# VHH binders against Flagellar brake protein YcgR (ycgR): the designs that were tried, part 9

Target 1, 263 residues: Flagellar brake protein YcgR (ycgR), of Thauera aminoaromatica (c4kar8)
Amino acid sequence: MAELSTPSPASPAPLDGGRGDELEKFTLRGARQILQLLQDLITHRGLITAHTGGGHSFMTAVLKVDEERGRVVLDPSPDPQANRRALAAPRLTCVTQLDGIRIQFPLVGLGEGQDKGRPALFAPLPAEMLRLQRREFYRLQVPLAHELSCLLKAEDLARKPVEVSARVIDIGAGGVAVVVPTGAAEFVIGGTLPACRLALPDGEPIELDLEVRNLNRQTQRNGTEQLRVGLRFAALPRAADTRIQRYIFKTERALNAKARGGL

## First folded at step 4 (VHH)

Design A50 (from p1c with D102G; framework vhh_7pa5_2)
Fold by ESMFold2-Fast, scan of step 4:
Structure A50 (fold): chain B 263 residues (1-263), chain A 121 residues (1-121)
Amino acid sequence: as target 1 above (263 residues)
Amino acid sequence: QVQLVESGGGMVQPGGSLRLSCAASGFTFSDYAMSWVRRAPGKGPEWVSTISGSGGSTSYADSVKGRFTISRDNAKNTLYLQMNSLKPEDTALYYCAKDYYGEWGSYFDYWGQGTQVTVSS
């Protein structure tokens, strides 16, 4: 029996760029955005898988950005063969992960030389970087300690106005999920709740209109029933959108920092 | 480090069903929305479905609505995709993805290696 070398473990595959229109909203083309993201990769020592074609790849990192010369400086592979393949390739496809971001970008015109007396690879700054985002459907689980609430303006079974303070259990760019005691109010999928008030830490409650999207009855361990209500932001002022996004961002960063510190 | 391991792919005839699983570790699973993303030969990545950390909210691509169901078991740190009424067009490598919301918007911060689904007669 002829023995063949075990194939290397599959590197994270680059996403296919062939559907440019679908990925365009996730593509950064602004010079400042590209520079900031590359500098973030340097600061966090982000490891990059560089695909050279033909199933070949190597591990690298951005060592620095030379803005004056319009170049990135990359750590070469300890494998001379990998460096030769990279230099011969018409394009590198670079894939990395940085504190909650999957990033992909091309490098063309790779060269070799030295940086601070050490071997290095050089390439022109990428004209674009793919940063995958799904803003509309991301939901942050709200930490219990934050005690987030939303004052709902709804109707009871007799169609009389009632106000219900509901605990917010998750929140995203598109809406919130809340918990309401069974019988506190009547909810109808597609119904609108006007002038509700969302209380975030730091600042005045945000007044907003909510649309009921889903209802889920849940039985607690003590036998008490509660209703989980999914609510869409029907119309969200830009200032309110910014405050909600800021809360989500800050909370998620804190949670990720704690999780990564444990690893 | 975050790890996502997909399983449950395979070959099936049109009209058949498959259930995909994704075992997650290295983070508080219930705090994050999770997604399925697929990539067919010669095509770019297509988002398939997302589920919130609590499981209280789900979303689907129009191409799979009514046929696929996303679910999660937070006690087992596992994400699922129940795929019914499979079509040849569903043939793709299916990736489990961890969602993140950052300063510049929501995005996927980790992917699994993918599991292959092939629908053919």
Scores: ipSAE 0.000, ipTM 0.158, lowest interface PAE 13.6, mean pLDDT 76

Design A51 (from p1c with E103Q; framework vhh_7pa5_2)
Fold by ESMFold2-Fast, scan of step 4:
Structure A51 (fold): chain B 263 residues (1-263), chain A 121 residues (1-121)
Amino acid sequence: as target 1 above (263 residues)
Amino acid sequence: QVQLVESGGGMVQPGGSLRLSCAASGFTFSDYAMSWVRRAPGKGPEWVSTISGSGGSTSYADSVKGRFTISRDNAKNTLYLQMNSLKPEDTALYYCAKDYYDQWGSYFDYWGQGTQVTVSS
């Protein structure tokens, strides 16, 4: 994948609105904040993917922040061609992770030289950095082609057990949003749905407990009513969390790759 | 001290097979998910596969599903990647990575040095 966090609508839909506004909440523009984040990348020896355009990238790292000269020092690629492409590029898009946080920033004005007798790349301090936390409010819109579903263990109006297969419309680290036909089951905010089964494209369904967080009734064009239900993961085993996070990560990367290659 | 050491890379023709190994030390291996990540020119690091600490759960990138198998031997502190039906597009430097995750998601806190896989005829 070329870029991981560029805000692009995957499909025109009313619910695709507002994604760019959320991105601003994660943007750091203060000089001190930027310096601290770059120092954190040095301290944690974070490997950075630097995108040079044209589908080209290389693994690099921040070696040093030169505050007096207002620049960052980067590890060059062992591949000389990658370094030539980077120097010729009008901009690098740098992507990394720190403590579960996706960090992205542009570098412009890249130069080549030496730091302490070793080859190095130099660039002015970025004016902004994007710091994306994988928090409970971050939601991946699930592609319809994935046919992601969750089998809900719920109750009808008479409080008798019913099973409802619900389509998953978005998913995040803390939960999912699903749609069900109105009247298929009764949901109450704060109620627990035990032993539900989340089906991901790869592998066996994940068994998990869900808590109802919100309800929103919608009437579709054909007069059919549906209920959107927001559900929190009440307890999530490590193996299940890994699978969900990898699905989100993989799907986001695929969507971003599609957006980059689109007309 | 945590260390990850990859081996098993080399040159192979399309349709061939290679088995990569990653020897881990310095942590309780069975407590952590492990991943393979590859670096190829023009793509940046690409996640390939993850295996849970117990080995009971695995996941794969679509590009390798059905061809690659991730496994681990917790008694030997070793992670494996069996690569079958190799394609030129699988040519990359393959990294062993230690996953750490919490409520905010997964990230790689340790990387190996990488092992080169070249698939060509």
Scores: ipSAE 0.042, ipTM 0.245, lowest interface PAE 5.9, mean pLDDT 78

Design A52 (from p1c with D99G; framework vhh_7pa5_2)
Fold by ESMFold2-Fast, scan of step 4:
Structure A52 (fold): chain B 263 residues (1-263), chain A 121 residues (1-121)
Amino acid sequence: as target 1 above (263 residues)
Amino acid sequence: QVQLVESGGGMVQPGGSLRLSCAASGFTFSDYAMSWVRRAPGKGPEWVSTISGSGGSTSYADSVKGRFTISRDNAKNTLYLQMNSLKPEDTALYYCAKGYYDEWGSYFDYWGQGTQVTVSS
């Protein structure tokens, strides 16, 4: 089996804080909504990455919500040093996913104690929770270095089946935009391309049906013509949706880090 | 209705081996990534390993890399964890989970009841 790079348990970073104003529309502040979302995390046994600052993090889960005392109960880390860092931190940033949506929330005032005779961490209920719902309208510009491609099942001018490897130039949870050489295949707006294969950096290609939404012919500065094709994901499986969102989040974070790295 | 049922746990001496199994039902098994997660008494959950829906991609926690192998049989709707060179620190309740973990977070929507692994001399 292929050995993949193991994710560091200590180093995952939350979304860039410089996007605070942009993310305001996706921030929940209603007490009822917050309680419902925390209960959903308990019901789905959601595993949470808690960031303590300085590149440190640990795995936890919400065990229960104590509404009478206005607090959440969390599993402590098996690493005592991680628990000490968490207790010393002015703030935890908790990150998880529910149904393909990124959820992020702060916990302030972390304490330790016992829950039914077992070690537990306690924190006041968060005053806000981020649910990132950018999927349908957000488009990540794909870095050229990623060489992200989609194998299209299309037809040529004679209506004969052809396979075209197209470069993905942008991607969102609702679809991709690809570039193909003019004349490589014929596309009809509203037409379906069945059993296409989207290659993401991690894991096997995603097989899915794509619907042609738009076509734009572009002339490059060197005089060559390319066709930009906008494609919608049809009947996207939950696992595929999750992998696409993962790629978008990882790439967006890396681009944000690179933009700051020159200081 | 989604069901995940673990088996294969037990008691072994350090350096021993165990093979865990998870029987899955109620969903299209081959469409979803599957993971193993463990919990030692009094400690929080620790992600162990993830395998993609096709079985073509795997990942492991640093603590088990080179010793554990995750695999699946999509024809039998079964997930496996081959555990070699077991250490006392591997003592935990091992859960089969539908979902994945990576550096941006985790997504698990169903868990089994767990199977106990005890590594003791």
Scores: ipSAE 0.013, ipTM 0.418, lowest interface PAE 8.0, mean pLDDT 79

Design A53 (from p1c with K98R; framework vhh_7pa5_2)
Fold by ESMFold2-Fast, scan of step 4:
Structure A53 (fold): chain B 263 residues (1-263), chain A 121 residues (1-121)
Amino acid sequence: as target 1 above (263 residues)
Amino acid sequence: QVQLVESGGGMVQPGGSLRLSCAASGFTFSDYAMSWVRRAPGKGPEWVSTISGSGGSTSYADSVKGRFTISRDNAKNTLYLQMNSLKPEDTALYYCARDYYDEWGSYFDYWGQGTQVTVSS
């Protein structure tokens, strides 16, 4: 397949400056939210691309949050030049991804020292952090009780048309992930499945074209194999888009209310 | 919670071979193109090779083409770089990186810590 990323030794510049106002809705400013997000980066050992400006970046990680001193502690680069650039920069812009979410935050006042006798970089806690969930990549995990399904129009191994009712395991504004039994149909990444039908709990099935974006074989707890298929919505009409978004919004609200033990 | 853990680096004579491994965890490995990026002393990172999520497409920097082979085992979430006919110029810290493409641009969003390869006579 021809789905290779553009070859590049370094990541592009982080989103800053001119997009600030457009990204306001994705900006976290609450001290508790910032501390929780930094702690998540520590817990999951998030590898961070730290941009020092001028196209320079290095790999780092948050080692510790010192709440009493209001500091974050970072892993220095094994490259001494990267560390020197970081210390000389007026601002370090950190870009990472945690579970499909792009996270960006600035650090100013970077210094070097030691943590538990080991070299470390440290800076004051950021006053804000950007948490970007691409609309197309946001996925609601579909409750089993909803029995959400999508009737796929595909081909079998002999190129003969078949219809497969697939269980929808997650859904977003840009697509769905479904599971099908191994061998039920043949899928080709980049291939289009026309006139499929997505069944939401409210109303008639939505007819839509789906593009196969990824395939992943999974072995179930009982040892049987199933295929997880990532499908992108092709040219989704506004009415269908609105209905899908409404389902996602309503379901999230219901799940959040249930999780908090309230109605 | 993406993790990339590299191994297989070491010291080798010119003309020798090494095989690097990168164990990936915390994501659906087959959904992502993966890359090897190296950093020699005093240089910025240099892209070496990329492999598509399925393994069906590969690409290489001109400096390593014909000598290096990138491969992956999606069942084991492992990326490999077979390095043959090594030259002193291949001496570098080699990073495993996840190649991410989104609406804000493509980038290597996750890196391993690197594994040192030294080619010396």
Scores: ipSAE 0.046, ipTM 0.336, lowest interface PAE 4.0, mean pLDDT 79

Design A54 (from p1c with T50D; framework vhh_7pa5_2)
Fold by ESMFold2-Fast, scan of step 4:
Structure A54 (fold): chain B 263 residues (1-263), chain A 121 residues (1-121)
Amino acid sequence: as target 1 above (263 residues)
Amino acid sequence: QVQLVESGGGMVQPGGSLRLSCAASGFTFSDYAMSWVRRAPGKGPEWVSDISGSGGSTSYADSVKGRFTISRDNAKNTLYLQMNSLKPEDTALYYCAKDYYDEWGSYFDYWGQGTQVTVSS
């Protein structure tokens, strides 16, 4: 009778193709830095999702760094099929997190054997590791000219459905801040607003679920009162996430070009 | 234990229909976006469709828009893909995938085993 496995928050991250130059700033190639990072994963008991290249993944962990033999030792899957797939794969892509930072590294030449009498997987030390620092606290102040809005699906004080078009004042990887007139709708911290529509300057509105994170009542210079609502993206689909990230990066690039005096 | 188990694949004629199901277990199904991804022989994986945890937001690849409908039944922990007006180019192994959204963005943390769809005359 085996214990049930804990679901992994990490997934196969395809970091191939035209991304080499863009990811260089996140790439560690120093032998000492790689060894230290792998030891940190051991110390923090980091759970790793190992990707075998066929859309298959399994939970693993770094058990040991064997500096003398130049290899890393991994915990095998309890599923024999997953282990067979891993051994047959030309490479594993390992994805994990350390202190909120996504860590990814390739392993090539995977073998199986024993470590201290226990089944184990092993591979040569990776030549590189990625420390993918997302700009998690970066908030793009939305240019007024973009007229960015979010149609909120909420409830009024009488629990009746109401739609509120809110102006988006900032946007980041994890959410938006909007402003609404005081009394337009009732917002509860932790409450979910389903099927809201985020209108970016180009393309169709993005339908997404939002979670209320914070509320701040503010008085404008003209004496008008407004409610600033911090909203987190909940269970955001990949297509929506990609469009939002693209908008943020393109807009930041354009603003930086203007600040430099020309593009 | 997280499991994604696909079913409903098979052989169908061009213009026909199939409904794929993915039975999910081991996680709070309604908290996560879900995706269908397909892989045809000799080709890379192609994202087909995704749906938000509540079911309020759906997206489709241009190649299937208007023909496929993604849906979910959160009470039954089941994801569906209704495939209409099937074409030979829809022939592929179809995977149910669990999306995970975090500070680095959305990605797949679990994959089902896949179910084969073959469209041929």
Scores: ipSAE 0.074, ipTM 0.434, lowest interface PAE 3.5, mean pLDDT 80

Design A55 (from p1c with S59Y; framework vhh_7pa5_2)
Fold by ESMFold2-Fast, scan of step 4:
Structure A55 (fold): chain B 263 residues (1-263), chain A 121 residues (1-121)
Amino acid sequence: as target 1 above (263 residues)
Amino acid sequence: QVQLVESGGGMVQPGGSLRLSCAASGFTFSDYAMSWVRRAPGKGPEWVSTISGSGGSTYYADSVKGRFTISRDNAKNTLYLQMNSLKPEDTALYYCAKDYYDEWGSYFDYWGQGTQVTVSS
C-alpha cells in the first residue's frame, strides 16, 4: 500500500481547543519556563508522541534546545512516511508525561536537517506549553460492572426534599458525572447538594457536598430521556480524597491490563 | 524511586540470538505493562514490544514479529526480550520502559539506561 505506518502503543490523544479556557491557567508562556521544561524533557529522556493530524503520530524525543537560534531539535521517526507527514503538517501537537504531569505543546514550521552529522527535525521554540497535573483533569469512565452510585439529596419542582440514587458514569479528583431520569429532581447550576453519599466498592459510603456545574439532556437508544449532571466536590477531607484517588488508580490499572488484552 | 536496569546486549553475527533482561525496582511490577524500545544510530526511538502486567497479552512491532519474544517473571521483577534471527537492522540501544496510562492514552513514564546490541559480520 502507498501509505504505511507502524503502530505505536504510546499514543495519547491531544487535548483540543474545546478545553482552551479551562486550560489557560495551566499554560506556560514565559520564555524561561518553556526553556526549563524542554530541558527537563531532555534530562528525563521523555518519550514524546507527536501528532501530525489525520489520526497520524510518531514517537520522538527532544535532543537539544538551541537557545541561540531559538529552536528545538527532535529525533526523526525511523519511518520515512511519518517524517514526510510531519514536514507537510502545518502543526505538530507534542504530548508526553513526566511524573504524573501531562505536558503538551505545539510545534509550527518544522524543518529537517542534521545535528552532529545525524538526521534531525527542527522547529522554532513553542510560544506556549501546557503543564497539567492529572489530578485536576483526569476522568475515569466508570465500568458498568462496578455499578457505582451516588445518593443525591436534592429538591423536586415544589422545593420538597428528595433522594435520588444516580449512576456514576465518570469520576475524577474534582468531581463526578452522574445520570438520573428526567424529572427525578430539580438541578440548578451553581446550587449545592449537601450530605450526598458516594458509594465506592471499598468500605462505607463517602458523605460529601456536591456543587452542580453542568446539565446535559441525553436521549437513549429507546427514545427515553435521561439527565447527565456534572458535580464538583465542594469540600473533601483528605481521607475521602485518598479513597477516591485509590479507586481511580486501581481501576485504571485494571483497565490498562484489559486494553492490552489481559486476562 | 523507579529503577530499570537493562543487560544482555552484545555483539552477534546476523542470524544469531541474544536475550535481554531488565531488572525493575521501586514499584509494584505486576501492576504495570512493560515495553522494549530501541534507538538505532541516526534514527529516533522505535517501539519494539509490550507485555501486559499479568503477562497474558503481548504485542510486537511488525519488524520483529515472529523473531522476538517478550516475557516477564513477576516473582523476580524481571522483563525479558528473546531476540532470534538477528539482522543488521536490529543494531540499536535497547531500553526497558515502564508504561503509564491515563484518560488520554498510553505513555512511557520511565525508561532505563539501555543495553547495546550490535549485529555485524
Scores: ipSAE 0.223, ipTM 0.659, lowest interface PAE 4.5, mean pLDDT 81

Design A56 (from p1c with T50A S59Y; framework vhh_7pa5_2)
Fold by ESMFold2-Fast, scan of step 4:
Structure A56 (fold): chain B 263 residues (1-263), chain A 121 residues (1-121)
Amino acid sequence: as target 1 above (263 residues)
Amino acid sequence: QVQLVESGGGMVQPGGSLRLSCAASGFTFSDYAMSWVRRAPGKGPEWVSAISGSGGSTYYADSVKGRFTISRDNAKNTLYLQMNSLKPEDTALYYCAKDYYDEWGSYFDYWGQGTQVTVSS
């Protein structure tokens, strides 16, 4: 009971398809750049998720880059079934994170053998690697007329459950910023608020788990203090993401139309 | 690490019912939204339904709204799809999918093997 449940380790699927034009500028095809990135993964002991297709994946790591033979050496899975799937796969898609950068690359022609007497997987050097730099999400300033609100399920200073109706001041693909009266609840950066309810104009409220990202105390001209809370969406289902994106884009278009006047 | 195993598919006549199950393992089930996605022969995947991590919010494709009910039992790490008033056009392989959301958007990061649903008389 005193122990908090820790999330099970899970890695996201590869980012493939649908963004070819955006992803091209993040694609490395130079042999030297590929080699350097693989060496960076070795240096930082980067944990890699290898997707073998059919919803199967396993954890691996780059153990060595053999420039002379043009190949990488990978740590095999402790699961023999995962290794069999990998060896049978026409393509292995490797995904990792390095200091907030998403790195993804294909491996083709996987084989098995030994490196220094230990089992290992071998593959030719990838012809390309994807290096996705962090981007800034568009943040829609929510029109006051929309009266967008989020019902937060939080705790007070005595750790008793409280519900706080907070006004949403901006919204993006990754989260919302809300305003809460000072003292209404206790917020801790990195803490999670489960089962909060985001009220959008087009239908039932969306139930969301939110992570506290930042806190900023503001004093209004009338002397009233407010707490601005930055909240990240956690475990957002595809359908909810679609509704939020639809609201953002429709509202942005409407605001842009007003800014252009009676054109 | 992550495994999703579907069951409960089969053959049924139009107007009949089936209940699909997805046994999840290898992750904290209640921390992730889950979806059902189907694929008929010769067609691309079609999203069917989604449920939030807590189970408090459910979403449905217009083609199944009012006929299908998604639910989850977080104590048993199991996702369900109750399918009523089945139609021939519901014939498809039904996949359990784990939803993932990050700074680059939402996508399905793990898939089950699929379970076949055939609606025919």
Scores: ipSAE 0.044, ipTM 0.391, lowest interface PAE 4.9, mean pLDDT 80

Design A6 (from p1s with T28D S31D; framework vhh_7pa5_2)
Fold by ESMFold2-Fast, scan of step 4:
Structure A6 (fold): chain B 263 residues (1-263), chain A 121 residues (1-121)
Amino acid sequence: as target 1 above (263 residues)
Amino acid sequence: QVQLVESGGGMVQPGGSLRLSCAASGFDFSDYAMSWVRRAPGKGPEWVSTISDSGGSTSYADSVKGRFTISRDNAKNTLYLQMNSLKPEDTALYYCAKDYYDEWGSYFDYWGQGTQVTVSS
């Protein structure tokens, strides 16, 4: 996508995606833990996808952790153009997995040289690494036919209580994204919306507390504006968690079956 | 639960052919793009080829274009790599890899133990 024009200046990073606050609890910052995780990637010969921005990426691996010089040594791409793009990029976003856990880390200040007489890429050790279990980052795109909604208990522009029925556009183990008309209510990042009601197709609405994690204004092609609100499940009862996971599983299975049986 | 098991590797002389297979289990195979990746002695990984979930689109590394063909059988949950006109430079451990796409882009979320291909003499 858009690979020919490459207008995007930077790769997304955990902190840059509008989900930085949401991902904070999964972020590893201890120097020894980072060194050990990088060493584990070497031991398991992990396949790393390095995103250089503008829809470009290349495959690499950690060859060595040079603790003395505070650097990670990476395998260069066989494609010289991919290496040139990587060296020119302000930041690489590296993604891999270890033992079923998604691992993501940024690299800044990439350089080139040699390791044991062979071409290599070098970067300072990352200051942070993200570890996510698959369920924690998976989001089901909610089919429009399901008419999934969440009744939000919020405040209007005058700080008066208001109830807003919001359309759920995606759902995961940790939360939902909803859309509301611009101006329907005031949302503050970090604010709690108590006793909201999530309506799933089967059974009574689930009552739960939601924390506002991110806000994004969207303008539709017809010119109408809507607000996308990312909401985290603040305290999810076990029964509610089971119902949400069951909905996700059943819906994904049905969508996969429909795609395979396409006309 | 996800398993990818490669087979079909072996020793062959330059100019020969081999067909690799990858048996997939623990996920809905027909919903994901699949790739072949190789790792030669003393080198890092090199992407070889990718096939879309339906099999309708394929792509290849420049080093193998015109010689290798990737294919899949979704009814059997199996990925294939037909390798023709093999060269000593193709000597490597070949991995089957499952592609995953999320909001930050694509990466490999699982890969197998690999099957050894040796082109010598």
Scores: ipSAE 0.422, ipTM 0.792, lowest interface PAE 2.7, mean pLDDT 82

Design A8 (from p1s with Y100S; framework vhh_7pa5_2)
Fold by ESMFold2-Fast, scan of step 4:
Structure A8 (fold): chain B 263 residues (1-263), chain A 121 residues (1-121)
Amino acid sequence: as target 1 above (263 residues)
Amino acid sequence: QVQLVESGGGMVQPGGSLRLSCAASGFTFSSYAMSWVRRAPGKGPEWVSTISDSGGSTSYADSVKGRFTISRDNAKNTLYLQMNSLKPEDTALYYCAKDSYDEWGSYFDYWGQGTQVTVSS
């Protein structure tokens, strides 16, 4: 086997601009931490999906970590074509899990050879590895049909209270991204918006405190300008957390069912 | 807690048949595509088969196409692999794997400990 024949999902979202900073706290850059995590993947016989770009991927596993040469040794695919694609790729994005934690890391400079007389792939040790609980990083793109909104309690330029109804465009365990009409309110990165109200399809609106994480001004193709605001859940009661996770789960389920049942 | 528990492996002679099962718990089984993956001694992991969340579509590795059939029972949270016309080359540890899709792409987020299949005289 080289690649799964199941249709590949869309390419991973770019990590540049705003989101990359949020992931930094989950990124391991210490050589000892990286070495230990790779050893843990060996111990637990982690199945790794290596994305080579263009919707292609293959399955691999870490055979060993060569600390003296500063490189990892990987199982090649049984499919020679998948190995050729991997060797030609400028970068592999490797994804796996360990004890329910999502692990992701890049490999650059892939080569081929042998390890103990068997074919193997080699790459320098990754400079970074990402460790995330799925719930911490996943962002559901909210279907327009759900009409998900959040009533923001903000301030204008003169620090007068103002309420703004914002459309929720994505949602995760840690927060939401909303779009707001330009000039509706003033937002300061790091500022807290207290007692905002998130309206989910089922049940009463959820009252929660939101921290402004990022701001991005966007111009629509029709020339209309809007502000995208990234908001973190500053403090989330267990009941609210459960309802948000349930909404994400149910919506992901419906979308996954439609995507997977298309063959 | 997500758990996948494989069973049904064993020793069989060439040309024989085995039916593997995977009991799933800790997630909504009917919402995810499921796969079988195998690892032969001294070889890397090889994808064997995938079934969609509804069971409406399936795919197979060329090496097993026509001989293996993947199926699922969503009411019982169980995945199956019917293996017919087994060959010595099918000898491997067989894993049940949960497919996951997120903004970073497709991957397996859980798999079991595997069940051993040995095809020999």
Scores: ipSAE 0.352, ipTM 0.758, lowest interface PAE 3.2, mean pLDDT 81

